# Designs tried in a protein design chat: VH-VL binders against Putative bifunctional riboflavin kinase/FMN adenylyltransferase (ribF). Part 18

Target 1, 179 residues: Putative bifunctional riboflavin kinase/FMN adenylyltransferase (ribF), of Geobacillus thermodenitrificans (a4it50)
Amino acid sequence: MKVHEANQGLTLPGSVVAIGAFDGVHQGHQAVLRQAVERSRQLGVESVAYTIDPPPRCRFQGSRMLTTLQEKLDRFAVLGLNHAVVAHFDERYAARRVDAFIRELTALNPREVIVGQDFRFGRNREGDVALLRRHFPVRIVQTVCCADGQRISSTRIRELIERGEWEQSTVLLGWPLSS
Below, E stands for the ipSAE of ESMFold2; O stands for the ipSAE of OpenDDE; V2 stands for 0.75 times the mean of E and O plus 0.25 times the DockQ between their complexes.

## First folded at step 10 (VH-VL; framework fv_iratumumab)

Design q5 (from p1 with heavy chain S56N; at its last look DockQ between E and O 0.83; V2 from the best seeds 0.68)
Fold by OpenDDE, look of step 10:
Structure q5 (fold): chain C 179 residues (1-179), chain A 117 residues (1-117), chain B 107 residues (1-107)
Amino acid sequence: as target 1 above (179 residues)
Amino acid sequence: QVQLQQWGAGLLKPSETLSLTCAVYGGSISYYYWSWIRQPPGKGLEWIGYIYHSGNTDYNPSLKSRVTISVDTSKNQFSLKLNSVTAADTAVYYCARDWGLYAFDIWGQGSLVTVSS
Amino acid sequence: DIQMTQSPTSLSASVGDRVTITCRASQGISSWLTWYQQKPEKAPKSLIYAASSLQSGVPSRFSGSGSGTDFTLTISSLQPEDFATYYCLQYDDYPWTFGQGTRLEIK
């Protein structure tokens, strides 16, 4: 897997792009990423994981990070992604306009963009799936639930870890706990 | 085809407030950014600021304290106000569509604003 | 702020000439540079966006190249309607900034 920095001029003749913070690369994230790999193979293009690091909640709310950047990239590689684009999430990035993100994606020539249900982007989170669909074919991946029917989320995993529920955390992550 | 038409007072006295409006025809103001740019006579271009249809704005730091850009989605218009004008604010003011790869791709016809005593 | 230094400030040329205008950014701006043409009492017109992409409807004699800090606008064979003032614009970081302009005059 090739690793790129965001907004550094990466261009592709075609791609399938999965977008998200992907903190923990838990089972819900894996569903999005695996679909990107599968669709890219079907379309004969390369797959891209566009990720934001650190996660916004960690950067601005002090939440615990579930996965280091290197761990995240390693897991992307295991899932079969051809490219990882890493956006350094700081105040400058958070202040970016929605069209700056759109033009960055345009350079990847997305045949399909894959996101989660609640995906937002751009300054003040004013960009949504409706805006993306004006420019790209967009696929929304359904929420992945655990055995008890609850949604798998990074927030829930953090809470379980904080409570010392290691086994449950590991199950939802789908990976061994690093620490 | 999207077109921009702008209007407003062209002659001001020092300390007055500049007020210009730009109307969008042939398309919706939604999902685009809209900017104001000015050009003093015989000089170069200066970006003033932008607005998104949501109301989100950003201004050139050189003018931020005096500039307000607003949008009226119901009228498909956006406006510029510049307070406490001086002779240095004499310029042709342009509204423009501002988006993505293209930066400013559609321009208004320009409005000459002259500040004199 | 990112400063855009445009060169030359003025240029005299004849119809049929090859013309080159350069723009240098004070820091790296990737490919986020646009070239504009402005005629007297008219709004600027976009020629090249993203450093090297030709705007729709613009003649192929116009071309743009460069990345990072150094950019070039080239007119392969100057036509009578090309005499105007040209500006580069960086739109990598706010505030967006223009070059000071290049006035292209008939020799």
Scores: ipSAE 0.606, ipTM 0.850, lowest interface PAE 0.8, mean pLDDT 94
Fold by ESMFold2, look of step 10:
Structure q5 (fold): chain C 179 residues (1-179), chain A 117 residues (1-117), chain B 107 residues (1-107)
Amino acid sequence: as target 1 above (179 residues)
Amino acid sequence: QVQLQQWGAGLLKPSETLSLTCAVYGGSISYYYWSWIRQPPGKGLEWIGYIYHSGNTDYNPSLKSRVTISVDTSKNQFSLKLNSVTAADTAVYYCARDWGLYAFDIWGQGSLVTVSS
Amino acid sequence: DIQMTQSPTSLSASVGDRVTITCRASQGISSWLTWYQQKPEKAPKSLIYAASSLQSGVPSRFSGSGSGTDFTLTISSLQPEDFATYYCLQYDDYPWTFGQGTRLEIK
């Protein structure tokens, strides 16, 4: 797997791009990332995980990260991604115009872009799925639930860890807990 | 095809407020940025600022204290106000479509604004 | 802010000549540069975007090259309608900034 900084200007002849913070690379994230790998093979293009570090929620709301960046990247590699593009999330990045992100994605020549239902980007969160769809085919990922019907999310996994529910948190995460 | 038409008062006295409007025809104002650019007679081009359909703006630091750009999505129009003008503000003012893939790709016809006593 | 320096400031040439105009950025801008042509009493017209991509409807005698900090606009065989002022614009980072302009005149 090749790792790139977002400002490096990676160019591909075609891709499937999954976008997200992917904190913990939990079972829900894994489903999305495996879909990106499978879709890229069906389309004869390369798979890309475009990830944000640190996650905006951790930077602005004090949430604890489930993984280091390197642990997250290692997990992407295990899942079979061809590329990871890492965007450093800071005040400058958060203030960018929406077309800066569109330019980055355009260079990847996405045959499909995969995002979550609540995906927003750019200054004041002015970028939305409607804007993305003007430029790219977009697949929206539904929330993933465990067998008991509860939603798999980084927030829920953090809550289980805080409560000492180690076995359940590891099941939802699908990896050993990060120290 | 998208076209821009602009209008506003062309002769001002020092200290007055410059006010120009740009209308978008053949397309929507949504999902693009819209900029104002000016050119003093015989001189180069200077970017003034932009607006997004959300109302979000940014301005050239040299003009920021005096400039306001606004948008009216219901009329498919955006506008420029520049306060406290002086002779140095005499220029042709252009509106333009503004997008990071193609830069300023569509321009209005230009409006000459002259500041004199 | 990124400063754009055009060379030359003015240029005299004859119909049929090959003309080159250069633009240098004060820092790397990848390929995010556009060339404009402006005739008297007219708004600028986009010729080249993304350093080398020809705008729709622009004659093929116009071409652009370069990346990073050094960029060139070339007119392969100058025509009478090409006498104008040419500007570069960087659009890599805000604020977007223009070069000073190059006036192309008839010898």
Scores: ipSAE 0.662, ipTM 0.828, lowest interface PAE 1.4, mean pLDDT 89
ESMFold2 (binder alone), look of step 10: mean pLDDT 93; pTM 0.941

Design q6 (from p1 with heavy chain G100A; at its last look DockQ between E and O 0.73; V2 from the best seeds 0.60)
Fold by ESMFold2, look of step 10:
Structure q6 (fold): chain C 179 residues (1-179), chain A 117 residues (1-117), chain B 107 residues (1-107)
Amino acid sequence: as target 1 above (179 residues)
Amino acid sequence: QVQLQQWGAGLLKPSETLSLTCAVYGGSISYYYWSWIRQPPGKGLEWIGYIYHSGSTDYNPSLKSRVTISVDTSKNQFSLKLNSVTAADTAVYYCARDWALYAFDIWGQGSLVTVSS
Amino acid sequence: DIQMTQSPTSLSASVGDRVTITCRASQGISSWLTWYQQKPEKAPKSLIYAASSLQSGVPSRFSGSGSGTDFTLTISSLQPEDFATYYCLQYDDYPWTFGQGTRLEIK
């Protein structure tokens, strides 16, 4: 798997791009990432995980990261991604116009862009799926829930870990916790 | 295909407010940024500011205290207000479509605004 | 603000000449530079975007090159309709800023 910084101008002749913070690469993230790998194989192009580091909740709210950047990248590689593009999230990045993000994606020549439900981006969260669909084919992956109907989220996993609920957090995460 | 038409008063006295409107034809105002640019006679071009259909703006710091850009998506129009004009504000004013890949790719016809003493 | 310096400020040339105009940025702007042509009493017309990409409907005698801080517009064989003022614009960071212009005049 090749790792790139977003500002390095990676150009591909075609791709399937999954976008997200992917903190912890939990089961919900894995659904998105596995679909990107499978779709890229079907279309004969390379798969890309476009991710931000640190996740916005960690930067703005002080939330604990579930993984280091390297651990996240290692999990992408296990899932079979060809590329990771890492955007460094700071206040400058958060203030960017939505078209800056569209410009970055355009260089990857996406045959499909894969996002989770309620995806937003750019300054004041002004970017949405409708904007993305003006430029790229977009596939939305539905929210993954556990057996009790509760959403799998990095926030819930962080809360379980802080309470010492190790077995439950491992189930939602889908990876071993460090020993 | 997309074209911009602009209008507004062309002669002002000092201290008045410059007011221009730009209409978008052959396309939607949504999902693009829209800018105003000016050019004093015989001089170069200066970016004034932009607006997105959400109402979000940014302005050239040199003009920020005096400028307001507004959008009306129902009329497919956006506008420029520049307060407290002086002779230094005499210029041809242009509206333009604004996008990160293409910069200003579609321009209005221009409006000469003259501020006389 | 990023300063854009064009060279030369004016240029005299004959039909058929190869013409080059340069633009230098005060800091790196990657490839986020566009070239405009402006004729008297007309709005600027986009020629080249992203430093080297030809705008639709623009003749292939126009080309752009460069990245970082140094950029060039080339007209390979000057035509009568090419006599105009040319501007570069950086659009990497706000405020977006124009070069001062290059007047291309008939010799």
Scores: ipSAE 0.650, ipTM 0.831, lowest interface PAE 1.4, mean pLDDT 90
Fold by OpenDDE, look of step 10:
Structure q6 (fold): chain C 179 residues (1-179), chain A 117 residues (1-117), chain B 107 residues (1-107)
Amino acid sequence: as target 1 above (179 residues)
Amino acid sequence: QVQLQQWGAGLLKPSETLSLTCAVYGGSISYYYWSWIRQPPGKGLEWIGYIYHSGSTDYNPSLKSRVTISVDTSKNQFSLKLNSVTAADTAVYYCARDWALYAFDIWGQGSLVTVSS
Amino acid sequence: DIQMTQSPTSLSASVGDRVTITCRASQGISSWLTWYQQKPEKAPKSLIYAASSLQSGVPSRFSGSGSGTDFTLTISSLQPEDFATYYCLQYDDYPWTFGQGTRLEIK
């Protein structure tokens, strides 16, 4: 897997792009990323994971990070992604216009963009799926739930870890817990 | 085909407020960024600021204290106000649409604003 | 702010000539550079976007190259309608900034 820095002018002849913070690369994230890999193979293009790091909640709210950047990239590689684009999430990035993000994606020539249902981007979270669809074919991946019917989320995993519920957190994460 | 038409007062006295409006035809103002650019006679181009249809704005630091850009989605228009003008503000003012890879891809016809005592 | 420096400021050439205009950024801007052509009393017209992509409807004699800090606009064979002022624009970071312009006049 090739690793790129965001907004460095990466261009591809075609791609399938999965977008998200992907903190922990838990089972819900894996569904999105695996779909990107599968679709890219079907379309004969390369797959891209566009990720934001650190996660916004961690950067501005002090939330516990589930995964280091290196661990995240390693897991992307395991899932079969051809490219990882890493956006360093800071005040400057958060202040970017939606057009800056659209421009970056356009350069990747996306045949399909895959996001979660609550995906937002750009300054003040002005960008949404409706905006993305004006520029790209967009697929929304349905929320993945655990056996008890609850949504798998990084927030839930953090809470389980904080409570010392290691087995449950590991199951939802889909990877061994990092020390 | 999207087109921009702009209008406003072309002659001002020092300390007055410049006011220009740009109307979007052939398309919606929604989901786009819209900018103002100016060009003094015989000089280069300077970006003034932008507005998103949501009302989000950003301005050139050189003009931030005097500039206000607004949008009226119901009229499919956006406007520029520049306070406390001086002779240095004499320029042709352009409205433009920002569009992803293309940067400024659609321009208004320009409005000459002259500041003279 | 990112400063864009064009070279030369003015240029005299003849029809059929190969013309090259350079734009240098004070810092890396990736490929986020657009070349504009402006004729008297008209708004600028986009020629090349993303450093090297030809705008739709623009003649193939126009081309752009470069990445990072150094960029070039080339007109392979100058035509009468090409005499104008040319500007580069960086749109990598706000505030977006233009080069000072290159006036291309007939020799």
Scores: ipSAE 0.467, ipTM 0.828, lowest interface PAE 1.1, mean pLDDT 93
ESMFold2 (binder alone), look of step 10: mean pLDDT 92; pTM 0.935

## First folded at step 12 (VH-VL; framework fv_iratumumab)

Design r1 (from p1 with heavy chain I106V, light chain S30Y A50K L54R; at its last look DockQ between E and O 0.90; V2 from the best seeds 0.79)
Fold by OpenDDE, look of step 12:
Structure r1 (fold): chain C 179 residues (1-179), chain A 117 residues (1-117), chain B 107 residues (1-107)
Amino acid sequence: as target 1 above (179 residues)
Amino acid sequence: QVQLQQWGAGLLKPSETLSLTCAVYGGSISYYYWSWIRQPPGKGLEWIGYIYHSGSTDYNPSLKSRVTISVDTSKNQFSLKLNSVTAADTAVYYCARDWGLYAFDVWGQGSLVTVSS
Amino acid sequence: DIQMTQSPTSLSASVGDRVTITCRASQGIYSWLTWYQQKPEKAPKSLIYKASSRQSGVPSRFSGSGSGTDFTLTISSLQPEDFATYYCLQYDDYPWTFGQGTRLEIK
């Protein structure tokens, strides 16, 4: 897997792009990423994981980061992604207009964009799937739930870890816990 | 095809408030940014500010303290207000469709605003 | 703010001439530069966006090149309708800023 910095000149003739913070690369994230890899193979193009680091909740809310950037990238590689694009998430990035993100994605020539159902982007989260669909074909991956019917989320995993519930955390992550 | 039509008062006295409106025809105001640009007579162009259909705005720091841009999605219009005008604000004002890939790709016809005592 | 410097400020040329206008940014702006043509008492018209992409309907004699800080607008064979003022615009970082303009007049 090739790793790129956002807006550093990566251009592709075609791609399938999965977008998300992907903190922990838990089972819900894996569903999105695996979909991107599968679709890229079907379409004969390369797969891209577009991610931000640090995760927004970690940057602005002080939440515990589930995985380091390197751990995240290693997991992307295991899932079969061809490229990872990493955007440095800071105040400047958070303040970007929605069209700045759109033109950034345009350079990747997405044949399809894969996102979660609650995906938002741009300043004040003004960008949504509806806007994205005006420019790219978009596939929404349904939320993955655990055995008890609850959504698998980074937030829940953080809470489990804080409570010392290691086994449950590992199950939701789908990976061993980082030491 | 999208077209912009603008209107507003063209003659002001110092300290008054400039008010211009731009109407969008042939398309929705939604999912685009909309900007105001001005050009003093015989001079270059200056970006004033933008508004997104949701109401999100940003202004040129040089004018920020005096500028307000608003949007009315129900009328498919957006407006510019510039407070405390002086002779330095005399210019042709343009509204324009604003998108990060193309910059300003659709323009209004322009409105001459003259500030004189 | 990013400063855009155009050169020359004005130039005289004849029909059929090759004309080159340059725009320099005070810092790197990648390819986020647009060229505009403005005729008297008219709004600017977009010619080239993203440094080198022609807008729809723009004649092939207009071309843009460059990246980073140095950009060029070229008119390969000047036509009578091309006499106007030209502006570059950076739209990489706010506030968006224009060059001071280049007035192209008949020799």
Scores: ipSAE 0.814, ipTM 0.912, lowest interface PAE 0.7, mean pLDDT 95
Fold by ESMFold2, look of step 12:
Structure r1 (fold): chain C 179 residues (1-179), chain A 117 residues (1-117), chain B 107 residues (1-107)
Amino acid sequence: as target 1 above (179 residues)
Amino acid sequence: QVQLQQWGAGLLKPSETLSLTCAVYGGSISYYYWSWIRQPPGKGLEWIGYIYHSGSTDYNPSLKSRVTISVDTSKNQFSLKLNSVTAADTAVYYCARDWGLYAFDVWGQGSLVTVSS
Amino acid sequence: DIQMTQSPTSLSASVGDRVTITCRASQGIYSWLTWYQQKPEKAPKSLIYKASSRQSGVPSRFSGSGSGTDFTLTISSLQPEDFATYYCLQYDDYPWTFGQGTRLEIK
């Protein structure tokens, strides 16, 4: 797996791009990432995980990170991604115009872009799936729920870890807890 | 093909407010940025500011205290106001479509605004 | 702000000449540069975007090259209708900034 900074101007002849913060790479994230790998193989192109570090909730809300960046990248590699593109998330990145993100994706020549249901981007969250669909084929992956019907989320996993409920957090995460 | 048509008063006195409107034809105002750019007679081009259909703006710091850009999505139009004009504000003013892949790729016809003494 | 310096500021040339206009950025802008042509009393017209891509309808005698900080607009065989002022614009980072212009006069 090759790792790139988002602002390096990486160009690919074709790709399938999964986009998200992917904090913890929990089972909901894995659904998105596995679909990107599967679709890239079907289309004969390379798979890309476009991710931000640190996750926005961790940067601005003080939430605990579920993984280090390196642990997240290692999990991408286990899932079979060909590339990871890492954007540094700070106030400057959060204030960017939506077309800065479109510019970065265009260089990857996506055959498909895969996102979760509530995906937003850019200054004031002004970028949405409708904007993406003007430029790329977009596939939305449905929210993944655990066996009891509740949503698997980084927030719920962080809460379980804070309470010391390690076994349950591992079940929702789908990986051993990080060190 | 997207086309831009602009209008507004062409002759102002010092301290008045410059007001221009730009209409978008052949496409939607949504999902692009829209900029105003000016060119004093015989001189180069100066970016004034942009707006997104959400109402988000950014302005040239040299003009920020005097400039307001507004959008009306239902009319497919956006507007420029520049307060407290002086002779230095005499220029041709252009509206333009603003997008990170193509820069300013579609321009209005231009409006000459002259500020008298 | 990224400063854009064009050279020359003016140029006289004959029909059929090969002319070259240069634009230099104060920092690297990758290939995020556009060339504009502006005729008297007209709005600027986009010729080249992303340093080297010709806009639709632009004659093949216009070409752009360069990346990083140094960029060139070339007209391979000058025509009478090419009388105009030419501007570069960097659009790598805000605020986007223009060069000061190059006035091309045809004899």
Scores: ipSAE 0.701, ipTM 0.848, lowest interface PAE 1.3, mean pLDDT 90
ESMFold2 (binder alone), look of step 12: mean pLDDT 93; pTM 0.942

Design r2 (from p1 with light chain S30H A50K; at its last look DockQ between E and O 0.87; V2 from the best seeds 0.81)
Fold by OpenDDE, fold request of step 16:
Structure r2 (fold): chain C 179 residues (1-179), chain A 117 residues (1-117), chain B 107 residues (1-107)
Amino acid sequence: as target 1 above (179 residues)
Amino acid sequence: QVQLQQWGAGLLKPSETLSLTCAVYGGSISYYYWSWIRQPPGKGLEWIGYIYHSGSTDYNPSLKSRVTISVDTSKNQFSLKLNSVTAADTAVYYCARDWGLYAFDIWGQGSLVTVSS
Amino acid sequence: DIQMTQSPTSLSASVGDRVTITCRASQGIHSWLTWYQQKPEKAPKSLIYKASSLQSGVPSRFSGSGSGTDFTLTISSLQPEDFATYYCLQYDDYPWTFGQGTRLEIK
């Protein structure tokens, strides 16, 4: 897998792009990423994981980071992604207009964009899937739930870890816990 | 075929407030940014500021302290207010559709605003 | 702010001539440059966006090139309706800024 910094010149003739913070690369994230890989193979194009680092909650709320950037990238590689694009998440990035993000994606020539449910982007999270669909074909991956029917989320995993629920958190992650 | 129609007072005295409105026809105001640009007589173009349908705005630093852009999604309109005008604010003011891929691709017809004592 | 320097300020040409207008940015703006045509008492009209993409409905005699800091608008064969003022606009970073304009007059 090739790793790129956002807006550092990566251009592709076509791609399938999965987008998300992907903190922990938990089972819900894996569903999105695996879908991107599968669709890229079907379409005969390369797959891209577009991610941000650090995760927004870590940057602005001091939340625990579930996965280091390197671990995240390693897991992307394991899942079969051809490219990872990493955007540095800071105040400037968070303040970007929705069309700035859309404009950035055009360089990847997305044949399809893969996102999770409730995906938002841009300043104040003003961008949604409806807006994204005006510019790219978008596939929404259904939320992945654990055995008890609850949604798998980074937030929940953080809570489990904080409570010392190591086995349960590991199950939701789908990977060993980061040290 | 999106079109912009703008209106507002064209003659002001110094210290008054400029007020212009731009209406969007043939499309929703919700999926684009909307900007105001001005052009003094015989001079170039200057970007004033933009607004998104959510109300998010940004202004040219040179005018930020005096400019307010607002949006009325129910009317599919957005407006410009410029306080404490002087002769230097005499210009043709344009509204425009604003999008990062195309910049300003659709323009209003322009409104001449003259500031004189 | 990013400063856009447009050249020349004015030029005279004849119908059928090849005309070139240049725009230089004070810093790299990638390909986020748009060219506008403005006729008297009219709003600017978009000709080229993203440095080289022809706007819908614009004649093919108009073309744009360049990236980074140096950009060029070319009119391969001037037509009578092409005499106007032309502006470049950078929209890489806010505030978006225009060149000072190039007045294209009949020789």
Scores: ipSAE 0.904, ipTM 0.945, lowest interface PAE 0.5, mean pLDDT 96
Fold by ESMFold2, fold request of step 16:
Structure r2 (fold): chain C 179 residues (1-179), chain A 117 residues (1-117), chain B 107 residues (1-107)
Amino acid sequence: as target 1 above (179 residues)
Amino acid sequence: QVQLQQWGAGLLKPSETLSLTCAVYGGSISYYYWSWIRQPPGKGLEWIGYIYHSGSTDYNPSLKSRVTISVDTSKNQFSLKLNSVTAADTAVYYCARDWGLYAFDIWGQGSLVTVSS
Amino acid sequence: DIQMTQSPTSLSASVGDRVTITCRASQGIHSWLTWYQQKPEKAPKSLIYKASSLQSGVPSRFSGSGSGTDFTLTISSLQPEDFATYYCLQYDDYPWTFGQGTRLEIK
C-alpha cells in the first residue's frame, strides 16, 4: 500500500475512492473499505482510502482517537487498499471551499466514490453527496449494525472503552483494542 | 449554455450604495461559487468577493467592511452591494461563475457604475 | 497573497507573428493558472485553464505552457482579432489574483 499526503497531488488513470475519517477502522468502516477494494477489482482500477488525520471530532471536540495514524494505515493495508491519501485536518483545512476537495478527487480519476450515509465536507460542511454526484459516480454504504440492532460508531466504541466494557468494544471494532 | 445577465443603477452620488444583480440563465446557481470582479477605467481586474449557493461568502480584505454579496436560489440570482461609494469606486463591475476546476469561466456583460464627484 | 507579474506590459506585433506573453507567480501555484483575453468594452474571455488546457471554442493557435512559477501564453500566428489585453489569473490558493495585464497592439 502506498501512502500519500493529500497536498502532494497523486494522479491515477482510474480509481475507486473511499472517503472518511475511519477512526479505529471499525466494522462499519470496514464495510466501506472492503466495498472500495471489491469495486476497484470489478472495474480494473486501483483502490484509494482518502482519510483525514486527526479525525474532525478529535480536533474540534477533544475526543480521543481510537487509533494512531500508523495503526489506521496498517489496518487499511490489511484490508487490501492500494493507496491511502492522508489529509491533515486543521482549521485551515476545515475552512476550505468545497471545490478544493473536488479538485483533489478529480486528480484521482474516480470511477466510483464510496462514502457513508450523511457524508459532508468543506467549509461549514457545505459539501454533500449531491455535489459529489455532479462530478463522480457515488456509492453510499449504509450504516452497519450488530445483531442486536445497535449501530457501530467510533463514538459508541470510545464510550464503551471509557466504561471498561472491553468485550463489547472489541466486537464492534473488529480489531484488538489500541492503547 | 450558461449565461449571466447583470443589471443595476449606473450613476451614483458619493455615499450612496452600489447595488447590482446578476441572473443565471441556462443552468442552476446551485453548486457553484459566484464572484463579483471590477475594473476601474483603464486599469486591471480586482476581485471583490464570492458567494456559494448556501449563502457563505468571502470578500477582498480591502473592501470587506463595505461589501455584501447575497444569493437567491429561488430566483437563480445573486447580488452585490457596496456601501458608501466614492469616485474611486467608479468601474465596470462583472459577475462571474467561479469554480476551482476552471476559475472564472463565464462572465456577465459588465455594468459601468460611475460615482459623480 | 500570491502576486502575479506579467511581461511584457505591452507589445506591438504584426498579423502572422508568433507572440508570447509570460506570467510569473510569487510562489509555486502548480498548474492552476488561467489566461483571459479582453477586448475594449467587453468582458474577459477564458482562453486557457489549468495552464495548458484550451477552453472550448478557442482557436488552436492559442496555447499555454508552464508550471510552478513561470507560465507562457503563445499565439502561433497572430490574427487581426487577437489584438487585445491579456490577463493571467492564479487559482491555486485563495484569494485568487490577476496579473496586471499585457496589451497586445497591431504594429
Scores: ipSAE 0.773, ipTM 0.879, lowest interface PAE 0.8, mean pLDDT 90
ESMFold2, look of step 12: ipSAE 0.752; ipTM 0.868
ESMFold2 (binder alone), look of step 12: mean pLDDT 93; pTM 0.943
OpenDDE, look of step 12: ipSAE 0.885; ipTM 0.935
ESMFold2, look of step 13: ipSAE 0.740; ipTM 0.861
ESMFold2 (binder alone), look of step 13: mean pLDDT 93; pTM 0.944
OpenDDE, look of step 13: ipSAE 0.856; ipTM 0.926
ESMFold2, look of step 15: ipSAE 0.751; ipTM 0.864
ESMFold2 (binder alone), look of step 15: mean pLDDT 93; pTM 0.945
OpenDDE, look of step 15: ipSAE 0.833; ipTM 0.917
ESMFold2, fold request of step 16: ipSAE 0.769, 0.769; ipTM 0.875, 0.879
ESMFold2 (binder alone), fold request of step 16: mean pLDDT 93, 93, 93; pTM 0.936, 0.940, 0.936
OpenDDE, fold request of step 16: ipSAE 0.898, 0.897; ipTM 0.941, 0.941
ESMFold2, look of step 16: ipSAE 0.723; ipTM 0.855
ESMFold2 (binder alone), look of step 16: mean pLDDT 93; pTM 0.942
OpenDDE, look of step 16: ipSAE 0.861; ipTM 0.926

